# VHH binders against Probable acid ceramidase (asah-2), part 3

Target 1, 379 residues: Probable acid ceramidase (asah-2), of Caenorhabditis elegans (q09551)
Amino acid sequence: RKVDNPDFQPNCLVGGPDIYDPAQSEKVLWFDVNLDLPPRQRFQQIAKAYKKEIHAVFDVLNYFLTIIPGVNAWELIGNMTASALDKGMIMNPYRDEVLGIAEVLDVPLGNLVFLNLFYEMSRFCTSIVAQTEDNKDLYHARNLDFGQLFVWDIAAQSWGLTEALKKVSVNINFFKNGKLLFKGSTLAGHVGVLTAMKPHKFSLSMNAKVQPDIINVAKWYMGAYENTDLQFVMYFDRWLFENCDDFQCAREKIAGVKLLTGAYFILGGANPGEGSVLVRNTTSVQFERKLFDGANDWFLLQTNYDPDKDPLFIDNRRDPGNACMNKLTRANVGMKGIFTVLSSKPNLNKTTVHTVIMSVTKGYFETFIQKCPNPCWAF

## First folded at step 3 (VHH)

Design s10 (from o08a with H100L G101D; framework vhh_ozoralizumab_d1)
Fold by ESMFold2-Fast, scan of step 3:
Structure s10 (fold): chain B 379 residues (1-379), chain A 126 residues (1-126)
Amino acid sequence: as target 1 above (379 residues)
Amino acid sequence: EVQLVESGGGLVQPGGSLRLSCAASGFTFSSYSMYWVRQAPGKGLEWVSEIDSSGSYIKYPDSVKGRFTISRDNAKNTLYLQMNSLRPEDTAVYYCARDLDEWLPFGSYTEYFQHRGQGTLVTVSS
């Protein structure tokens, strides 16, 4: 449904005091994942370190889903997911990686796989890729928003799921053949990467669609995709970083892959002008926006809506985000500038779990936990 | 060099049983998930069973569930498929396949199960 754009003043911090201070910022911890290890062992260190925090996420989800008397929806969802896995969706080495995590956490496999699927499909996001004025660097950054309507805390003025997810945000250095292969930001218990960069090669952030095509997911739960090559987006990102060495390889593979559900792929590269947003359905590219398709297109911003559709009034992060980037100007594109835009309301809101800042050319990658003090948008 | 050699196929009547074996060499068998896949006359490859490296995680499609049993002996580098209550629609060439070193999001079943043997023919008739 198309909605008229509302008139409002964007809350933009550009032109105010510099808020980017790495020494004062709450950053997530770094972990090493050795891809040369057997898949079951790869994520067990992270699972052990975050066992309590991951169980807290499960507790929030279980509490929300079991509010209806006589219905254990969490147990039902877990059993349905386990049944779907039994019907022959082939996901190695992803499946064995998740099994290793399930063993450490002492939770049913179906519930952990459901959590991984929930992370891929039920998040809101703002992703930005922007070219510096001197053409030397691209900055790629994102806010991950998650937890809308999951247990509001009146005293803290926060969402229970969002606060739990902040505590499981981690950075990973992925190693292969004894060498650093790529860097990723994710949530402990998830084997995919939501945001990742191969230093000096390319970067990726993936945004979910507000209106996803769930027909294939429903068919998978019913067993209709037995003997299929359809790919889960969570593992495709990992494969991309293990098998591509540049922007062009990544772009071609993203354009050609068959997906279980559509998504937005925001891609950055090492060379000037290597920035794109690919709007994917399950089988093809619906839209592609590139840096400098117009002479003044020095940045691309993607939230959770197709380019030809208006955002919902309560979820219009596109218009204020674009306005704030334009206020920043190209001359001020850099780590501090882009962080300031993603710290501006409503792009920063009560559901923002973390903010990732990347520079492919500098090899820079960090994830920050931000507070959103009142007044702060709830969604 | 990955080597997989299937045996145990043959002609059986409907309701009969066969046990297939696969001898593996050229790789660390105990480190890989293994599969049985089949190709019926005039059809593509069909996944039949999966077993992880330890033998604790085993999966079957509904078409064979309750009738077929996959197992492995890591000390002997051997994979097995016990086939019970065979039906005419089970007629196919059966292949033993090793998991890939890397996941292939663009692969067909032929590419995903590229490390497979020459196959053993199972014919269920009369």
Scores: ipSAE 0.012, ipTM 0.456, lowest interface PAE 8.5, mean pLDDT 82

Design s12 (from o08a with H100R G101P; framework vhh_ozoralizumab_d1)
Fold by ESMFold2-Fast, scan of step 3:
Parts: structure tokens; C-alpha cells; sequence
Structure s12 (fold): chain B 379 residues (1-379), chain A 126 residues (1-126)
């Protein structure tokens, strides 16, 4: 349902009293993950700190999936996922990292793996990469939208799952060989990074496709991908930041990797013009958009729809987002300008869990929790 | 350098039992999950058991579940496989392995369980 929003243009914020300063917004907590530790130990500090909040996420999902009295669909899904894992479908180090989290949370491994899969496949997003007018900096930012159709709270005018996920949003500094390797934004209980940056090297945000490949998910549960090099996007994102040191390496690896599901990869770099959106299916690049493919293409914006397809009429964040970027102009590309665009409705909506702002050249990385006061789009 | 040395294989009659051992060196054994895998004549590698670093999480495929028991002694850096009710189809070279294969987006499973020992032959026949 649209909430008092007759068109998309009036929702675009402009300068003056309507500017949104990210420095004044709620920030998530930072945690250190030492990749030199055995995989089982890497995420246990975060799991321990967020045990209650992660259980609250499980409770919302279990409530939503309770269809028939006496039938626990969450338990059944967990058991089915555990059966698929017994066929060797999940690989180290991801498997042992999730196992360590499950031990701290006192939950079955299958349910936690399902939660990690659910995070990868069920989110809506807006990602932006934009080059400053002086060519010195690229800004990369995204809204993570999650929780549509999961338990509406009439009194609070909010989605129960979205509010629970706000409480598990965290930032991570990943260390290897005693040095900071990269920074990531994620949800406690998830071992993947939804948004990440290697300071002074490159940045990445991944957007899910509006229609996940249900056939590939079913094939995974039936063991069809056993003994293949196909794996989940979340693990590839982690691998990428451990194995690439620049935009070109990241671009080539994203273009060549074999994935269990398609996704949109929004990539930023350290040098002028290093910004791309790669539309991936499981085996190939379907489409690639680059900064300055046209002389005046100083930004790229990606939601959850292929470039040649129209967004669903109830979920058109692409057109208003593009309009707001054009209204911002290149001269105002910067932390506050990009944050203002991502604070504009409907790109900011009732399903928005968090907003991440990155600058590779400045080494800046931060995650913000935003409220969407009425009038605000439900999704 | 990671080194794994298997022992305890031999000829056994159907219904018999064998206990395999694996001596590990060159890494902190108590920090890693360990695996037993086997290769039957003319076949590919088959995973047969898994144990985590603490010994609390143990997994088997249906082909050996209820008949094989994996265990470890972290003080001795040793992995064990107790094999009961052996069948002719259990005839294989058995390997001790560190690290279930990590996802290699540009690799293949030809390098599956690359950190394994030389193996120990188990022959189940009359």
C-alpha cells in the first residue's frame, strides 16, 4: 500500500532545512573478526553479543511460517536444510563459521544456515555509485530493504521483521595476519557481507533479483549441486575481499565466477571512472553498466530489476532514485548528498533496515539506522 | 608443512571390524575439523566421516552411519575411525584429511580433500 504518496518527485529531498546529515543519525556497533582464528571461533563474539536479538528474528520468522496448528514449518525447513548439508553442499570455512554461531545461539545448524540463505535471497535494495565533480572521490552507498510482508504492527506502523533486523545490524573490521583487511556491513548471525569495502582498494554491494531462482534452490536441496564449484553469493563476497586488491581484479572475478543464484554486483574503485553494475546470472554476465558509458553518466543506481525491465508498480525505487540523483547534481556528490538521496522516499521506506555509506578513496565506511516517518511507503 | 599418516588397514572378513588411526603434524590439530574419505577401486573419492575440533559435532553419510565411529585425541594429535560390520563395498583406500574442500569459485573438485595422507588399504573379502 502507498501511504499518501501520489507521485515520486515530491519525495525527493533538496538542500536547506531538508538536508539529512549522516553524522546525526543512529550508527551500528563495530566488531573485530580475526580471520586467523579457526573458523568456528570467528563470529562467536558477535553471536554472544546479539543472542537475544537473533532469537527475536527467529521468533518473527517462526510466527510467519506457522500455518497449521501443531506443524512447526520453521523446524521442518531447518531439518530439510540440515539434510541438504549432510550431502556436503556447504563448504569450509563458511560451514564451520556458521556452526560456531549455532553453538553460541543454541540453535540447530540447519535453521541458522536457512537464515543465512534467506538473507541472501529475500532482500530488496537500492545501491548507488557516483563520481565527484573533481574526480578525486567515488561514493558508494546502499539501502538494505528487508521484511516486506513479515508481520505488520498496526500501532507502530512498521514491519516486525524489519524492526528486528535493525537490531542485528553490525559493522565488522576483518583482520588477517594482524592487519585490517576489509570492512563489512552485515546482520548478526550472517557470515557473509552484504556491503563491504577494502579501504583505498575497492567496494562492493550486492542486490538480490526480484525473482530468486526457486528451481536452483530446489536443486540445491536435492543435492544436484554436489561436487560442483557453484556456491552462495555471500561466500563469494568474502572470498573476493580476501583475494582481490583492486577494482579490476574484483570486476574480473565477479564476471567469471559460477554462482548458485544470479545477483546485481555494484562495484566501486579507487580511480576515477571505477564504478560498474554487473547483472549476473549463475554462469555469465547478462549486462554491465559502467560509469561514463555515456559522457554524462557520473552515477549508476541499481535496485532489484534488470535494466531492460520495468519495476513492479508497487516497488518503483529506480525512477525516483534516478530523479533524486539528477536533482542532487554531480557538484553535490558527497557523503551528505548521497545520504540525502537514500533518505528520500520511497528509497527510504518501511522495509529499510539500514543505510551504508562508503568512500574507497577516503577509507570511509559507516552503517546508519533510519526511521521512515509517515507518510512512508510500506515497501 | 601439513602431514597426515594413516595406519590400521588390512584384510578383514565381511562382518569384521578394523580401527584406523591418523597421526597429524605440522599444524595445530586441536583447531581443525578432520575427515575420513575413501576411494574404492575404479571410483572417485567418497566422504565417510567428519568430526569438529572439539569432538562435539560428528557426521556420517547413510552408507556408513551406525557402523563407523569417528573420534579424536587432541592431546595425541590423532584421529581414529572405528569400522564395524564391514561389507565388501567398504573395500577402499582410506585417507585422513584436514579441511573439507573450501569453495573455490574458479577451481574444480579434482583437488577435493587435497590435504590428505598417503592412505591405508582396507580389503573386505573372505
Amino acid sequence: as target 1 above (379 residues)
Amino acid sequence: EVQLVESGGGLVQPGGSLRLSCAASGFTFSSYSMYWVRQAPGKGLEWVSEIDSSGSYIKYPDSVKGRFTISRDNAKNTLYLQMNSLRPEDTAVYYCARDRPEWLPFGSYTEYFQHRGQGTLVTVSS
Scores: ipSAE 0.012, ipTM 0.354, lowest interface PAE 8.7, mean pLDDT 79

Design s13 (from o08a with G101S E102D; framework vhh_ozoralizumab_d1)
Fold by ESMFold2-Fast, scan of step 3:
Structure s13 (fold): chain B 379 residues (1-379), chain A 126 residues (1-126)
Amino acid sequence: as target 1 above (379 residues)
Amino acid sequence: EVQLVESGGGLVQPGGSLRLSCAASGFTFSSYSMYWVRQAPGKGLEWVSEIDSSGSYIKYPDSVKGRFTISRDNAKNTLYLQMNSLRPEDTAVYYCARDHSDWLPFGSYTEYFQHRGQGTLVTVSS
């Protein structure tokens, strides 16, 4: 059913009087991470630069969890994560990278590791891959929506966690052997990348499932890590960009990896038609959608729902997003066109932390902070 | 080639102590996390301890916590395991292992510790 609420009314901006120019939008800062440095040192510059902003994220999470009567849930979660780390292992470089951040921030290790794991569990996302009409370029873009139900500010009409996460959004150039290896968009304090591109090679964005299989995560917390070949998504994403040089390698590794939780992997490449959505469960590919599986499939859009399932009626970003892409038409696929679609409500909403626009063929990568003026959907 | 050479094992009585050493070569020792793992007769590989590249962060499973101490000397490319209050169930071949940089972080222990030495036998018996 349709939501008859003014805050949820879709407002596709394509062909409208408003001009959405990403060049005039707020951009996040760029940092260099040298992978030739010892892992513990790699993220310390970013941690030092964002120490106060990362502590503000911790404060929002702590405040939210202290609302639960009779339980210090923040301390409990931190202690449970520390206990799980004592029983389970997190291999380098992730472990030493997080340890280096913890040293700079002067925070409990368990709570920082929990924050890194929590970032992988974004509830709402929209990712798009679209092929230009001349087949020369592929655009890959996403909105990262995070912070719903975490401290509503009545005066500002915004989510406290979403606003804090906007302030820790950063872009990273990863270097190896003195050369640029790949570009990523992340949150300061996190060593993984949720959105990344190896220029002229391939791009990736990861969306969380609304109903994730967290059984393996629960088993890890219970100490059942022995005899497992399952990976955390954050380390796998980093590994993928360090070890693959094209779309086919990335596709194969994504299809074959065993994961602690399922996810949607949206993949773009350098050659015409190299765009795919892999719907992953923990052990296998559940579904795969490819560009040009149908005659009109010049784009793929993925939110947080399996292709054969309807989204919740209060969270239907898929249908308005697809309609807005069809209104854009293939002839207008480009940076401004795709940015306009991701600036259209409800794909832009009160939980949208940032928007990333990528073009593998152009080597273009940028992250933008957008405002969602009222009427704007809360989640 | 990555080479890890363990030493210091032997026969010890219950309640006794042993200190294991691991000499590392063929890689930049100071850049890697290191591990001790063991395999009891007829059993699978078991993680015993881990230490980060700087020696500042150390972890143990409940089975050895408070009895075993891992340490490293980056200037000497050497890893150590001090084992106190030894029990018959600590009888195992002990392996020094280097962290994987390019393999699955939660792979099987055998795959996880492919860069390990030949091992040193610790027997806790009267």
Scores: ipSAE 0.000, ipTM 0.212, lowest interface PAE 16.5, mean pLDDT 80

Design s14 (from o08a with E102Q; framework vhh_ozoralizumab_d1)
Fold by ESMFold2-Fast, scan of step 3:
Structure s14 (fold): chain B 379 residues (1-379), chain A 126 residues (1-126)
Amino acid sequence: as target 1 above (379 residues)
Amino acid sequence: EVQLVESGGGLVQPGGSLRLSCAASGFTFSSYSMYWVRQAPGKGLEWVSEIDSSGSYIKYPDSVKGRFTISRDNAKNTLYLQMNSLRPEDTAVYYCARDHGQWLPFGSYTEYFQHRGQGTLVTVSS
């Protein structure tokens, strides 16, 4: 069904009078992370630089959870997560990376680990991979939407959590053995990568499912996965960029890994036609969509719904996003064209934290902060 | 070059206690999390305990929780494991280990704990 609301009506900006140029948009800062350092030290520079902004994220979450007088739900959640971490699978070096951040921020480990896991499970997203007409370049881009229902500010007409998360958005150059290994977009305080690219090799963006497998998360909190090799998606993504050098390696490892929760993996490569979406459950590939596979042509777009399921009627970014890509046409695939599609309503909405644009063949990677002035969909 | 040397193993009766030590060299010990892992006869490696670089975060599996205590002395580059209420199923070669530096989702505990010593044998029998 359709939502008859001006804030939700698609406004595809392709071919319009407005000029959408990434060069004119706010960009996030770049940081270097040296993976040769002891894990505890790797993220401390970023944590020091963003200490105030990360505390602002915690303040929004504390405010949201201050619903029952005399009950500190944030402390309870932190203590439960700390207890689960004690019994759960080994997460090092990632656990020690988070512990180093917790020391700089002066926050309990459990609360920071919870924040890292919450980032994986609660995001709405739009990811696009598209092949240029000359087959020389593939563009991979995404909007990260987060903060729905977390503290509406009537004066600013925005979500408190979304605005706080915009301020902690950063880009990282990961180094190993003295050389650039890969580039990632993340949130300060998070050690995983949700959007990353190994220049001239491959790119990846991960989208969460709207209905995550909460039973497996509950089992992890109860210690049922102690001494297992099950992976949270965000930590597996780090391993992937440290160990794969091409699209085929990445595709095979994504297909074979055991996951705690299912996810959508949007994958781009260096060679013409290397673009796919792998829909993963915990044990297997449920669906695989590929560029030029007969059902799909020069682009793939993935939101937060399985290909055989309709989006929720208040969260239909798939249909207007696909329509806007079709209006763009293959001839206009490029940084400006893709950025314009991701700046179009409702793919750009009040919960959009940042937009990432990547090109594996050009080695291009950048993260942008966009505003969504009214009329703009709240969700 | 990472070097780890375990000591303190031996024969002990069920219900008894042993204290293992591990002398570390060749790396900045105070900057790394350390582990005790064991291998029972005919079995694979089993994780026994974990301690972070500061000694403030410690983790045990349920099989040893409440019986074993890990500790470290960063000034002496030494890791310890105090084992109490020992059971016949605790019989194993015990290794002091540093992690691989990377999580290995397709790797084994043997690969993850490749930086380990020669081991010290603990036999729990009457």
Scores: ipSAE 0.267, ipTM 0.660, lowest interface PAE 4.2, mean pLDDT 82

Design s15 (from o08a with E102Y; framework vhh_ozoralizumab_d1)
Fold by ESMFold2-Fast, scan of step 3:
Structure s15 (fold): chain B 379 residues (1-379), chain A 126 residues (1-126)
Amino acid sequence: as target 1 above (379 residues)
Amino acid sequence: EVQLVESGGGLVQPGGSLRLSCAASGFTFSSYSMYWVRQAPGKGLEWVSEIDSSGSYIKYPDSVKGRFTISRDNAKNTLYLQMNSLRPEDTAVYYCARDHGYWLPFGSYTEYFQHRGQGTLVTVSS
């Protein structure tokens, strides 16, 4: 109240004349990562293919962080990350995977590790899990919003970082013992997974908190944090997909792990009713929402806010998203229906990098690049 | 099933040298970073050295830097630790170790290095 909100009205495209078919949308490229290869080699093909595009991401970040004369914040952050690694933090096999990428890109290890951590902590998201009316299928989908306040281009009416991140969006098939293990959507240069699915087993999307508990990360950078069992979310997510074969294993490991920062874990499974949102702090589950906790809870939607807290006035994707899902109704849960909801403003906005749609039961996984023509929220 | 067998330990005088070997089997040795860790009597595990799968990235703590050299022979599935200028405080059981496949940033070395051999005793005395 008494604060100016964005002037754009939320839309909901459900039931409108527009056809939102993911099959007609721009898709990202697929790459294979063979986990049987030495860790250093696993991501080098992707890094080589996207070397120019990844350097463009570095350029945007460096430009934004070095706007103060005489201060090289990018170099400082890289040096601080390298110093933290030198204090005996052990990250293998993930450190060796990042090292292999750093060699291809010709960048310092510390800066690339920082970029991987930045991807984990600095994004806005909308994630949805929804059960079909016949209980045969569950759909899990998300928008990844990233790049707000990083160089606005007046002529293109877009965010420089968002446009750079669209160009490094990729899909990965992860192989182990010569067989497909799981599928992930990521950004080239990143070895963690924020959106992934093990076909016919389980799916996961991870959302950052708008107000993350960064005290442990800050202590790590300041050299005051040592000898703890806490793990980075992105590396834990990779471990989860390599070591769990079903929803129950994934749920229990997410509930029990100790983390360096809190996050929202949106989890989908293969059996009817296997959908949940776990609100995690560093040591415990703060809250868990499950499909059918109430009789009419056929979907769960998570943005970047705890359930007991209101979204910021300029970033309310939760309320319009929930309203649009309710307008869709359970009878229309499917790829096109959910894609239409995630194409509705403000869930689709100028910071939306990509949209992922998954179905564990169908083994379906795709990542789409969407445009948000005016009128469109800047963030 | 990970199997690691260390050898080369023994009694040595201060200022002396020893070379430890570790024979690895039961996994694709060339795919994993390898570690030497040690445990002094009544103390916890201490990280001593690490080497990546290719042998190109090597790291030491300041306590052994310049004195110890880690190396590997992927064709023979063997890890080595050359220890020079040994000190009484280097007295420990030395373990060849592989990480357990996920990241544990500041956590227990005992848990992170659960895949380790029986150890080889190095005593620096007199």
Scores: ipSAE 0.063, ipTM 0.514, lowest interface PAE 5.4, mean pLDDT 80

Design s17 (from o08a with L104Y; framework vhh_ozoralizumab_d1)
Fold by ESMFold2-Fast, scan of step 3:
Structure s17 (fold): chain B 379 residues (1-379), chain A 126 residues (1-126)
Amino acid sequence: as target 1 above (379 residues)
Amino acid sequence: EVQLVESGGGLVQPGGSLRLSCAASGFTFSSYSMYWVRQAPGKGLEWVSEIDSSGSYIKYPDSVKGRFTISRDNAKNTLYLQMNSLRPEDTAVYYCARDHGEWYPFGSYTEYFQHRGQGTLVTVSS
């Protein structure tokens, strides 16, 4: 039996005069990244534009980790990451891209690499892929939740890290050979894409596991990592968008890649029914859920838990999210409908950094910063 | 069209020094990170040193750190490896390698270092 939790009852903002409109939310800025440039130069414009905001993220992390007197944990983590880099290789273009950012920010490489890894592993998420009733369009959307337990501000009723990360949220148009290749949403200072779409081809959002397999990450930090086939998810996502042109290519590559840590891959395509969730461990696909596995499965929703596991009592976004999607109904699948579900509490909470809405078929991509006014759950 | 030609290998006594050179052509040398990799008899490829396009980021594994120095001359399209305090276990064919133009996440070190020269033999023995 499910445990009663009135604090996580859904507050679905669907239908009627109170339909939430994404046009009323703050949008993030768009930047161009030219992949034809040397890797060092690719992200330097974004790093220059967000230097102050990225330093604010470092300040929040440093402040949190220096709570214990006499221990500089932020310096220790940076030094440990630098030592790991000395024992192994980070493959280009990732290494040179991060190095170019480090030069602009004037920060140690180890701390910036740690930030990139931290973004990959330490976030909570809600991702949705849903097919319209007429089968013409597929919508793919996600909330990125980050900042749990990182400096609560009593006066502002907000998490310090979450508020800092809102200010570094950006959209990128990636160009190659003078042409738009794909669109991504990320955090300034990160060279991976957390959410991305190749217009009219496919889309991807990646969710972290609440209980990730960290053995390979631990081996990497200890200098015992020798497997050149293992990849960071962020860098694999970049490769995928540079080299695949459809849902089937993306699905096969996601299924076959060896990863440093497991993750959930939520994939959308250009053709009716092209929506799936691949639950990955480091070596294989554990589970795959597809649109219309059942006749009425017109949407898939993934948080941070395997399909056969119950969410933790204090972090049940799956059940209210599914309830709000069912209340929305398939007839109302569209940009505003899906955004309204992701604006419903507790899927919108105090740790929600941003919301991305995508439509592969329409070529639509946008990232929104939402406020969660009280009463709003802390996580 | 990528051409990498190594030179400077030879027989040297333990504790001795050698300087390897790599002449690069067929690509914009100043835009790529460069590597030295080696293959000891009967073993796989081993990364020895890395230098970025500007020469400001340089890395070595612990096995050669403090003994080997990588450098580059972008005006001459040349990569160098200064090897000091050589040990018998440094005996290998040394390859100059260019950064992979398209990263291949399903590949091995062999695929990642596909753009490498013919190699130069370094033998450390008494």
Scores: ipSAE 0.088, ipTM 0.560, lowest interface PAE 5.8, mean pLDDT 81

Design s18 (from o08a with L104E; framework vhh_ozoralizumab_d1)
Fold by ESMFold2-Fast, scan of step 3:
Structure s18 (fold): chain B 379 residues (1-379), chain A 126 residues (1-126)
Amino acid sequence: as target 1 above (379 residues)
Amino acid sequence: EVQLVESGGGLVQPGGSLRLSCAASGFTFSSYSMYWVRQAPGKGLEWVSEIDSSGSYIKYPDSVKGRFTISRDNAKNTLYLQMNSLRPEDTAVYYCARDHGEWEPFGSYTEYFQHRGQGTLVTVSS
């Protein structure tokens, strides 16, 4: 918490002999999703293309859970989720989108829905929004860290789930009425967006809380909540990009929505100074940080901890990340500069699935798969 | 233009059965999930059944599960609700509703089920 961990001291690539070029990292594939199609059909092309890779994710989860004596938690969780869904608790169009994926994959709906919820709640993240010195551009970027504690491979020195999730990372162009509506980065099999941008309008990345409020999720599984008042973040983010055209609309909707679990919303816009972090509980905004609340606040960085709380000492990516941004300086804010910060350890670690770089003003959006060569922090 | 016309309601004794029908027009019926929702006197809307566009995914709340059966005939653009073992607490106006097509996180059940018919009254009493 307050105890320094030497492995989390700043190891910034900025100003060093090592210069990271995004071209050295693998880019994920792009797919088109036509929102004018019936919901069941929208994600079937991606599901078909990644059927083997998605099954490999299921295999890792099933293998991990089945090694526990007398427990098949994967099967039990799937059955519990199917029971919850039997009460009509997931609304269209998202339910039919997931159902269409389940048909292609030939897997139980409950397990696929659980995987979608698990993706939303069980990850570590680093998100950055930063204003260029000339005020013309805003860069928004994030690392998605996922798969910690799921099957360590001694020979490869990697996490089995993280490596499987790297293989299902995709970019999507969402079309509506025959035109590009927005771009998102996701995992094949997931219908929500955790990182997305509407070109020239606004961008969003969502970070999970380390201690999520599971009471409302438990009530949802028991049928105590209806999906009229409370939303899972993954579905709300999709709705947001379909219904907002600027930073102000997005900010107001994020501030007003009721959620089943709290989250951090990192928001970027098209105009100078349009960058904020909204710390959300289930019913309200707990805290909001904005670009230039202080004169030198040209960037905001959010990991998985409230701003007034210390990170866990084994997971302090906030302090090294802030140090590396300060070392970069505002003059060097740009795609390569921000990418270099997110390629600095421990923000890049063995659980990092992918890195997304966005610029709303330039309409730029790409997802990169990075390697973390040893020495590299395990989680 | 969305038009939904319910029929089949009436007065029935406890333990009795009724079959509700809903004739749909003005949209491609076979492309939408359909709902039955009800409103008891002095209460809000309550969801009672759902069926997807193909008829393969069907849901009921515990209050009607095992007693009510939803079905659809896409060739006839018609939705059905077979109601068995009716109870006094099933007394309500029953509405046929089309999927909104877009989730409204700031809306109510009234707004989510805005594409609904005029309703058909079901009264369960002795």
Scores: ipSAE 0.265, ipTM 0.638, lowest interface PAE 3.4, mean pLDDT 82

